# VHH binders against q9y6x5: the designs that were tried, part 58

Target 1, 379 residues: q9y6x5
Amino acid sequence: LPPKLLLVSFDGFRADYLKNYEFPHLQNFIKEGVLVEHVKNVFITKTFPNHYSIVTGLYEESHGIVANSMYDAVTKKHFSDSNDKDPFWWNEAVPIWVTNQLQENRSSAAAMWPGTDVPIHDTISSYFMNYNSSVSFEERLNNITMWLNNSNPPVTFATLYWEEPDASGHKYGPEDKENMSRVLKKIDDLIGDLVQRLKMLGLWENLNVIITSDHGMTQCSQDRLINLDSCIDHSYYTLIDLSPVAAILPKINRTEVYNKLKNCSPHMNVYLKEDIPNRFYYQHNDRIQPIILVADEGWTIVLNESSQKLGDHGYDNSLPSMHPFLAAHGPAFHKGYKHSTINIVDIYPMMCHILGLKPHPNNGTFGHTKCLLVDQWCI

## First folded at step 21 (VHH)

Design kb4
Fold by ESMFold2, fold request of step 22:
Structure kb4 (fold): chain B 379 residues (1-379), chain A 124 residues (1-124)
Amino acid sequence: as target 1 above (379 residues)
Amino acid sequence: QLQLVETGGGLVKPGGSLRLSCVVSGFTFSSYAMAWVRQAPGKELEWVSSITGSGGSTYYEDSVQGRFTISTDNAKNTLYLQMSSLKPEDTAVYYCARVHYVWHSGRWEPFDHWGQGTQVTVSS
């Protein structure tokens, strides 16, 4: 019987929420499985890029989803949260569900994971839901468990995505203990529902389950705004993405635009594309614009207006506030083991190993995750 | 002919014990997870316990954990629920059910076949 894996993401779940809030159901899940306390994600620390990095094992420059908002100057195509279905954007990599369902006698299922409702390399997830944020977690879970239980060929890889705590983290900020406690309790209840559903169906001991996230969240403030309109006229550039990493397409000489921006704020780094720090692995893709602006943690780049959000993400991936966690349970995983850190790109080769798939070339290191797995030497 | 037939219900005093049986026919018993589900008067169906087709793993709803034991006898194609330390709130009709999704009333439901039910009443 082929091994089965369910990959679950709760968007915007900062690693230290586990220490600062109560999660009786998630803590029981961890106690019966493994925890990675900090996952170092990829720059920029945004939703679409990091979800695709999890399932491809690639840096953003390599998989081509470099931000939540993108522009391709050659084709004149735009990508956004509401305009994400063109396979053009996704075809620079092969996500694990495509590799999985092309194996003999296997299929893949998806509930809302970014990209799973797109035909990538002319292949769409065998079972999927079109993205709709109004669909309840219960309905997403019911479809996933139905597909895991009933499908022929069997579903051996499934993904499940939920928008919280990201949405509330933006609204309240991660340091609002009262509101975030209520939000995170609801998330923990959903994890309890997930585990109970798997037990009810007899799937719990033989299904590998990974619960993870794409990024964290940092506190923002109306006192920490960078007003771009005070530094440069709109007519000199096209704004592809704004905050906290602005993507600037110059309309005039690139060096002239850079010079107008470089002293705009001491709380913002301005990079020509070739000068982006190598540690970001964020340079070698045409979708990365000629100039990027990287705000310091907790600062917001605005166009002469206030921000409605009290929390944000997208900052430097070295910041602990940007890091999610990973927990896992199932026959492939040890019980009661805690590990300090992995890179988010390491998740892909680990998942390929669990599923018996040959990984595509990627940036992950299988050795970083060996200690989580029962069938590996931890040396 | 796929059939599930429950027996073993009855009246029991609080703290007592009962053993429910579910005799199965018409399918390969060991190929499916099986469940006990109960319905108290005026209440919705509540999952009680499940066992894998292999018989290797058992699961229980929190309120019955440690008091109820699910098991199978594959030679007899029979599913059991041993209930001990029974409480008045355990009063319900108990159904055995096969775990397999079926399309019903506009959604997928996790149990495709049910027994007729057996009444368990816990009362002084």
Scores: ipSAE 0.681, ipTM 0.905, lowest interface PAE 1.6, mean pLDDT 94
Fold by ESMFold2, last read:
Structure kb4 (fold): chain B 379 residues (1-379), chain A 124 residues (1-124)
Amino acid sequence: as target 1 above (379 residues)
Amino acid sequence: QLQLVETGGGLVKPGGSLRLSCVVSGFTFSSYAMAWVRQAPGKELEWVSSITGSGGSTYYEDSVQGRFTISTDNAKNTLYLQMSSLKPEDTAVYYCARVHYVWHSGRWEPFDHWGQGTQVTVSS
């Protein structure tokens, strides 16, 4: 009788793509389930932090994955896309797949979700794929459905990650209607394939499916660059992360570095760590560097080189361009219900409720999502 | 040991009806979802319909929805496909198959056992 949940992320799926492009398969999924039109994600609006916030319900300062590039001064460890497997980075929180598979008679499965190939608290997803971007969506889906269908003890929580439309959003920019239309049509076809596969296997009516994303995308331009070399010599700081939120580790007195940067560009806010706005919930972790630089929407921080990206994300999480959507279908969810907004950290306690799990301490509010659920009183 | 045997195929005019049967032996029939899969000449295999082992849920690919009905008789260990309003495009060999992943030809495949197939031809 255990409830089952499949969590799917299409990276960089900006909420308003749903209104600006055609998605016959996704719209049919929504019609028979629920939609949250805008999900307010966490600052910084980057991939690793937001995927971990979904599965932990925590702000970045609380779960410790504070950027896609990080440095820990005590251990001298570095984190990046090519160096992300050390459990040290992930161990400040307990993701939902760990909690799930430690329950009696339950397993978890994963196809490429960030962190699922890492032994977090000495526990790795019961079934998983090592990350490899060359593995097709069909192969990822086939492994997930094989694990959902065949495993004993049963897989009750599964994750599935896909790199688009983020990769194409960076390459073309969200305003390139021709190229983004082609990319988004392919993604809609993949959603159609997912639903058909679940029906073919007899899984569709008893599996809860969430389709969501980590962030959106904004248009960049070669005439909107902020050149740090014009403001400060490289010898005064170590650059931990660059754009659109730069992480600056001073090599000299941090007030001196701050003063050299504070008037560098009117299109960039410069914060001492203690002055980072409280609404960001981005201050109380040693991995957050003493100075951060936050570019205005659509501006790119560079050194001596032009940016090659036409779209980017990572900006202020109040910006609608940074917000994804959430759609869901399954026995736990209403049919034909649309909801305006939730916070991305609210997804975790909702998922724990669906799975009958006791949530760890987190920043989500279950009440924000209860209107999506058939077993809850809504307002 | 495991055996799936299809019957009921044949030649029928457009708009006609056929009922396919699949008699099953050698496993607990109610423990597995079952499917009908078809292959038109020169085409790939195409999923047609599935039913859960309990018989509680039925699913159809879009082109047959409303025309085909999948059902089971657990007492007879028999799977059925009632086909109505048949079209020339429904011409194919129809297989019944058990839904269970198996490692085959270098990948996981969703059907581990198949019947021999029964020919359905829709032509005037």
Scores: ipSAE 0.731, ipTM 0.921, lowest interface PAE 1.3, mean pLDDT 94
Fold by OpenDDE, fold request of step 22:
Structure kb4 (fold): chain B 379 residues (1-379), chain A 124 residues (1-124)
Amino acid sequence: as target 1 above (379 residues)
Amino acid sequence: QLQLVETGGGLVKPGGSLRLSCVVSGFTFSSYAMAWVRQAPGKELEWVSSITGSGGSTYYEDSVQGRFTISTDNAKNTLYLQMSSLKPEDTAVYYCARVHYVWHSGRWEPFDHWGQGTQVTVSS
């Protein structure tokens, strides 16, 4: 039988949560599998971009999902969480579920993973749930495991997405120990449910499972605000994305807009598109706006309104607070092995290897994950 | 045509033991994972244990781990659940079930067939 892989994402699960809170179910999962303590995600550290990087192995400039909110100046199209169904935004890359279906007589399944309900290169996931935040984890899990067990052609790749602890992180802030403890306990319980379901179905030993996340969370405060309206009139630009990385589309001369913003705050870096640091790999895409503003960790870019968020993400991808983790279990993975760090784009070539797929050109390095895999030589 | 018949239930004191049997007919036993599930009065159906078709892997709910043992005899087409150190909270009707998803009552259910069940009562 072909190898099978379930990719699970708990949105906004900061890596150091594992050190600061108890996760009996997740720890058991790790004990019987592998752990990567820190995953360096892609810039910007937002949900849609990073989830697409996981399944493409590409930096944001390459796969074209460069933010949760995007604007294309040529077509005048907008992208947002409420408007994400146009294949135009996704077709600059080939996600692994499409590859899985096209290279072999296989099916893919998805429970609300970004992009899975969109025909990409005229191919949509064989099975998928439309995004609906009100659908329980249990129902998502039930559908995914049903598809993994009963589909023809067989589902060999599946994704499962869950919105926590991101939503709670935004609401409470990651430093709220009381509330976050409660939230993270629930997540651990869900992991327990996942494991139990797989055991119930007799899939536990044969199914490869990756549990990961797209980004972390940093503490925000009303005392750390950057008000753009104090620096530039709103009539001089269109705001495509706001915080902590603002995407600015000038309505007047770009240089003039830049000059008005460059000294707006000591806690914000302002870049012309061509001057964006190379380490971000966030330059070579038309969907990146002419000017970007990058707030320092914990600072929030606002207009005249104060932010209600006590936690946020999207900051510099070198910040530990932005990093998620990766845990995995299954026949492809060692047992009881811990690794310090990988890049989030490294997950894609690893998954391709596990599934026996030829990867599309990508930015990942298979060598970074070799030590996680039983069939590879670990240097 | 397909049949699952549970036996072995009864009344037992706390700390006692019972061995449940499930005789299967109408399908190839080794082609399916099998499970024991139970339902106590006023409670939802609860998974207890599973065994893969090959018999190579066994799994248990946390509350019964270390006390219950699932096994199969392929030659006899029989599934077993050895229960030891029984507790009052183990009181339930126990069902053997074939692991295979089926659409039922507007939902996908993980078990397409099960028997009539056997009553297990643990009481002093």
Scores: ipSAE 0.908, ipTM 0.970, lowest interface PAE 0.5, mean pLDDT 96

Design kb4
Fold by OpenDDE, fold request of step 22:
Structure kb4 (fold): chain B 379 residues (1-379), chain A 124 residues (1-124)
Amino acid sequence: as target 1 above (379 residues)
Amino acid sequence: QLQLVETGGGLVKPGGSLRLSCVVSGFTFSSYAMAWVRQAPGKELEWVSSITGSGGSTYYEDSVQGRFTISTDNAKNTLYLQMSSLKPEDTAVYYCARVHYVWHSGRWEPFDHWGQGTQVTVSS
């Protein structure tokens, strides 16, 4: 039988939560599998871009999902969480579920993973749930496991997405120990439910499961605000994305806009598109706007209104607070092995290997994950 | 016709043991994962244990881990649940169930067939 893989994302699960809180179910999962303590995600450290990087192995400039909010100047199209269904935005890459379905006797399933309800390269996930944040984890899990168990052709790749602890991180801030403890306990319980369901169905030993996240969370404050209106009139530019990485489309001369913003705050770096640091791999895409503003960790870019968020993400991807983790269990993985760090783009070639898929050209390094896999030599 | 028939239930004292049996017919026993589930009065159906079709893997709900043992005899088309160190909380009707999703009453259920059940009562 072909190998099967379930990819699970708990949005906004910061890596160091594992060190600061108790996760009995997740720890048991890890004990019988593997852990990567830190996953360096892609810049910007936002939900749509990083989830697409996980399943494509590409930097944002390459797969074309460069933010949660995008604008294409040629077509005049907009992308947002409420407007994400146009294949135009996704077709610059081929996600793993499409690759999987192009193989014989295989299908893919998805519970609300970004892009899975969109026909990408004229292929949509064989089974999918339309995104609805009101749908319980239980229902999502039930559908995913049903598809994994009953589908014909068999589902060999499945994704499961959950909005926590991101939503709560935004609401409470990651430094709220009381509230976050409660939230993270619930997450651990959901992991317990997942494991129990797989055991109940007799899938546990044969199913590869990856539990990961797209980004972390940093503490924000009303005392750490950068007000753009103090530096430039709003009539001089169009805001495509705001915080903590603002995308600026000038309405006047770009240089003039830049000059007005370059010294706006000591806690914000201002880049012309061509001057964006190479380490971000965030330059070579037309969807990246002419000017980007990058706030320092914990600082929020605002206009006239103050932010209500006590936590946020999207910052420099080198910041530990932005990093998620990866845990995995199944036939492909060792038991009781811990690894220090990988890049988020490394997950794609690993998943392709597990599934026996030929990977598309990607930015991942398979060598970084070899020590996690039982069939590979660990140097 | 698919049939599952549970036997072996009864009244036992706390700390006692029972062995439940489930004889299956109408399908290839080893082609499916099998499960024991239980329902106590006024409570929801609860998963107890599962065994893979090959018999190679067994799983248990946490509350019964270490006390219950699930097994199969393929030659007899029989599923077993050996229960030891029984507690009053184990009192329930126990059902043998075939693991296979089925659409039922607007929902996907993980068990498409189960028997009439056998009553297990643990009481002093």
Scores: ipSAE 0.908, ipTM 0.970, lowest interface PAE 0.5, mean pLDDT 96
Fold by OpenDDE, last read:
Structure kb4 (fold): chain B 379 residues (1-379), chain A 124 residues (1-124)
Amino acid sequence: as target 1 above (379 residues)
Amino acid sequence: QLQLVETGGGLVKPGGSLRLSCVVSGFTFSSYAMAWVRQAPGKELEWVSSITGSGGSTYYEDSVQGRFTISTDNAKNTLYLQMSSLKPEDTAVYYCARVHYVWHSGRWEPFDHWGQGTQVTVSS
């Protein structure tokens, strides 16, 4: 039988939550599988970009999902979480579910993973749910496991997405121990439900499961605000994305706009597009705007209105607070193995290997994940 | 015609043991994962244990882990549930079920066939 893989994302699950809270179900999952303690995600550390990086192995500049809010100057199109269904935005890369779907005697399934309800390169998973945040985890899980169990051709790759603990992290801030403890307990219970369902169906030993996340969460405060209106008149630019990485489209001379912003705050770096640090791999795409503002960790870029968020993400991808984790279980993975760190783009070539798929060109390094896999040598 | 027939239930004291049997007919027994489920009065159906078609893997709900053992005899087309260290909370009607999704009442259910059930009562 062809290998099967279920990729699960709990949005905004910061890596150090594992150290600071109890996760009986997840710990058991890890005990019987592998853990990567820190996953260095891609810049910017936002939901759509990083989820697409997981399934493409590409930096944001390469796969074209460069933010949760985007603007294309040529077509005048906008991208947002409420407007993400145009294949135009996704077609700069080929996600793994498409690759898998195109294989003979295989099919893909998806429960609300970003981009999975869009025909990409004229291909869509055989089984998918349209995104709807109101749909319970249980229903998503039921559909996914049904497809994994009963589909013809068989589903060999499936994705499952859940919005927590990100939403709560935004609401409460990651430093709210009381509320976050409650939230994270629920997440652990959901993991328990997942494992139990797989056992019930007799899939546990044969299904590879990856549990990961796209980014972490940092604490924000009303005392750490950067007001752009204090530095530049709104008539001089169009704001494409705001915080913590603002995308600026100048309406006047770019240099003039830059000069007005460059010293706006000691807690914000201002970059012309060509001067964006190479380490971000965030330059070579037309969807990246001419000027980028990057707030320091925990600082929020605002206009005249105060932010209601007590937590946020999107900051420098080198910050530990932005890093998620990866846990995995199944026939492809060792048992009881812990690994310190990988890059989020490394997940793609690993998944391709597990599924026996030829990977598209990507930025991942398969060598970084070899120690997780039973069929590889860990040197 | 597919048929599952459970037997072996009864009254037992706490700490006691029972062995349930499920005789299957109408399909190839080893081609499907099989499960035991139970339903207590006023409670929802609860999964208890599963075994893969090959018999190579067995799984248990946390509350019965270490106390119950699921097994099969392919020659007899029979599924078993050996229950030990029984507790009052194990009181329920026990069903054997074939693991296969089926559309039912507006949703997908993981079990397409099950028997009439056998009553297990654990009481002092």
Scores: ipSAE 0.903, ipTM 0.968, lowest interface PAE 0.5, mean pLDDT 96
Fold by ESMFold2, fold request of step 22:
Structure kb4 (fold): chain B 379 residues (1-379), chain A 124 residues (1-124)
Amino acid sequence: as target 1 above (379 residues)
Amino acid sequence: QLQLVETGGGLVKPGGSLRLSCVVSGFTFSSYAMAWVRQAPGKELEWVSSITGSGGSTYYEDSVQGRFTISTDNAKNTLYLQMSSLKPEDTAVYYCARVHYVWHSGRWEPFDHWGQGTQVTVSS
């Protein structure tokens, strides 16, 4: 029968949490599978863009989800985490669940993964939950396992999303050892529940499971604020997104706006769109605004107001604090193998290989993940 | 009609052994994973062990790992649970169940058919 894959994301799980906190259940999962210690994600290191990069293998400029808040000047449409259902935003790429369920005798299932409740190219995940953060992990898991077990045609690709440790990372900051230890222990217990559920149902040895995340988290402080109002009047621009990567749509001459901002803070880089560093792969999409402001790690851009964030993400994707991890177990994967790093866009062609799917054009490199797979020569 | 019938329960001293059997009918035995689930007096149901329809993979809850062995005999359409090194904490009604989700009381439940249960009592 066809190979099956469950892709799980615990939002905001910084790679070094694994070394700095106890994870008996996740460590058992890794022991019998593979670990990638650092996954270099895509810029900007935000939730919607990185989750879509995982399932498309594309940089943000190429898949069109370039931030959690966007504006399209041609259609005058707005995107936000409370206004994300218009297929317009998602249609610049084809996510793996669409490709999967278009194959003969295959279905896809989803529990809360970004975009899975949207009809992308007129195709919505075969089984899905509408996003609702109040639904427990247990209920999300129960629906996924029900769909994996009972569906005809069979579910061969499933996604499962959980909001922690991102929510707590924002609330407490990653350096709050006491609160983050409690939060991360709960997440490890959920991983234990996941494995036990799959064993109880007889799915464990024949289901490939990837546990990963979209980004990490860095510590913020009231002592590290960049007050944008000190540098420029609100009337000169429209603010599309604020921190830590501000998206600026000038209302006056663009060069004049740039000049007012370029020396605003030594802890902020100001880029005209054409001057955004090539290594970000963040230039060639109309949804990227003419000016972006990129705060240094741990700095927060504000509009003459205090910030209540104790942790944040979205910073330069070269920063280790922005990097998640990847662990995997199943018949496609080696047992007890550890790998240092891959790019987050490499996950997509690896998943396509596992599922026997032809990948769409993408930015990933299959060769980067060969050492994780039992059917590949590592060198 | 689909049926599951457990036998082999009884009274045993700590450290003893029992073999539970579950004879099935009314479905293709090799097409479904099967499980043993137990309920101690006054407690909730607890998953004990599962086996794939092919019989190729077996799984155990932590407290019984190394003491219990699940197996099948496809020729007889029978599921077994060999219990060894029994402890008083293993005292429960043991059910065999078929792994297949069913809608029940507003929720998907992972077992659609259950046997009647067989009592296992471990007492000095």
Scores: ipSAE 0.722, ipTM 0.917, lowest interface PAE 1.4, mean pLDDT 94

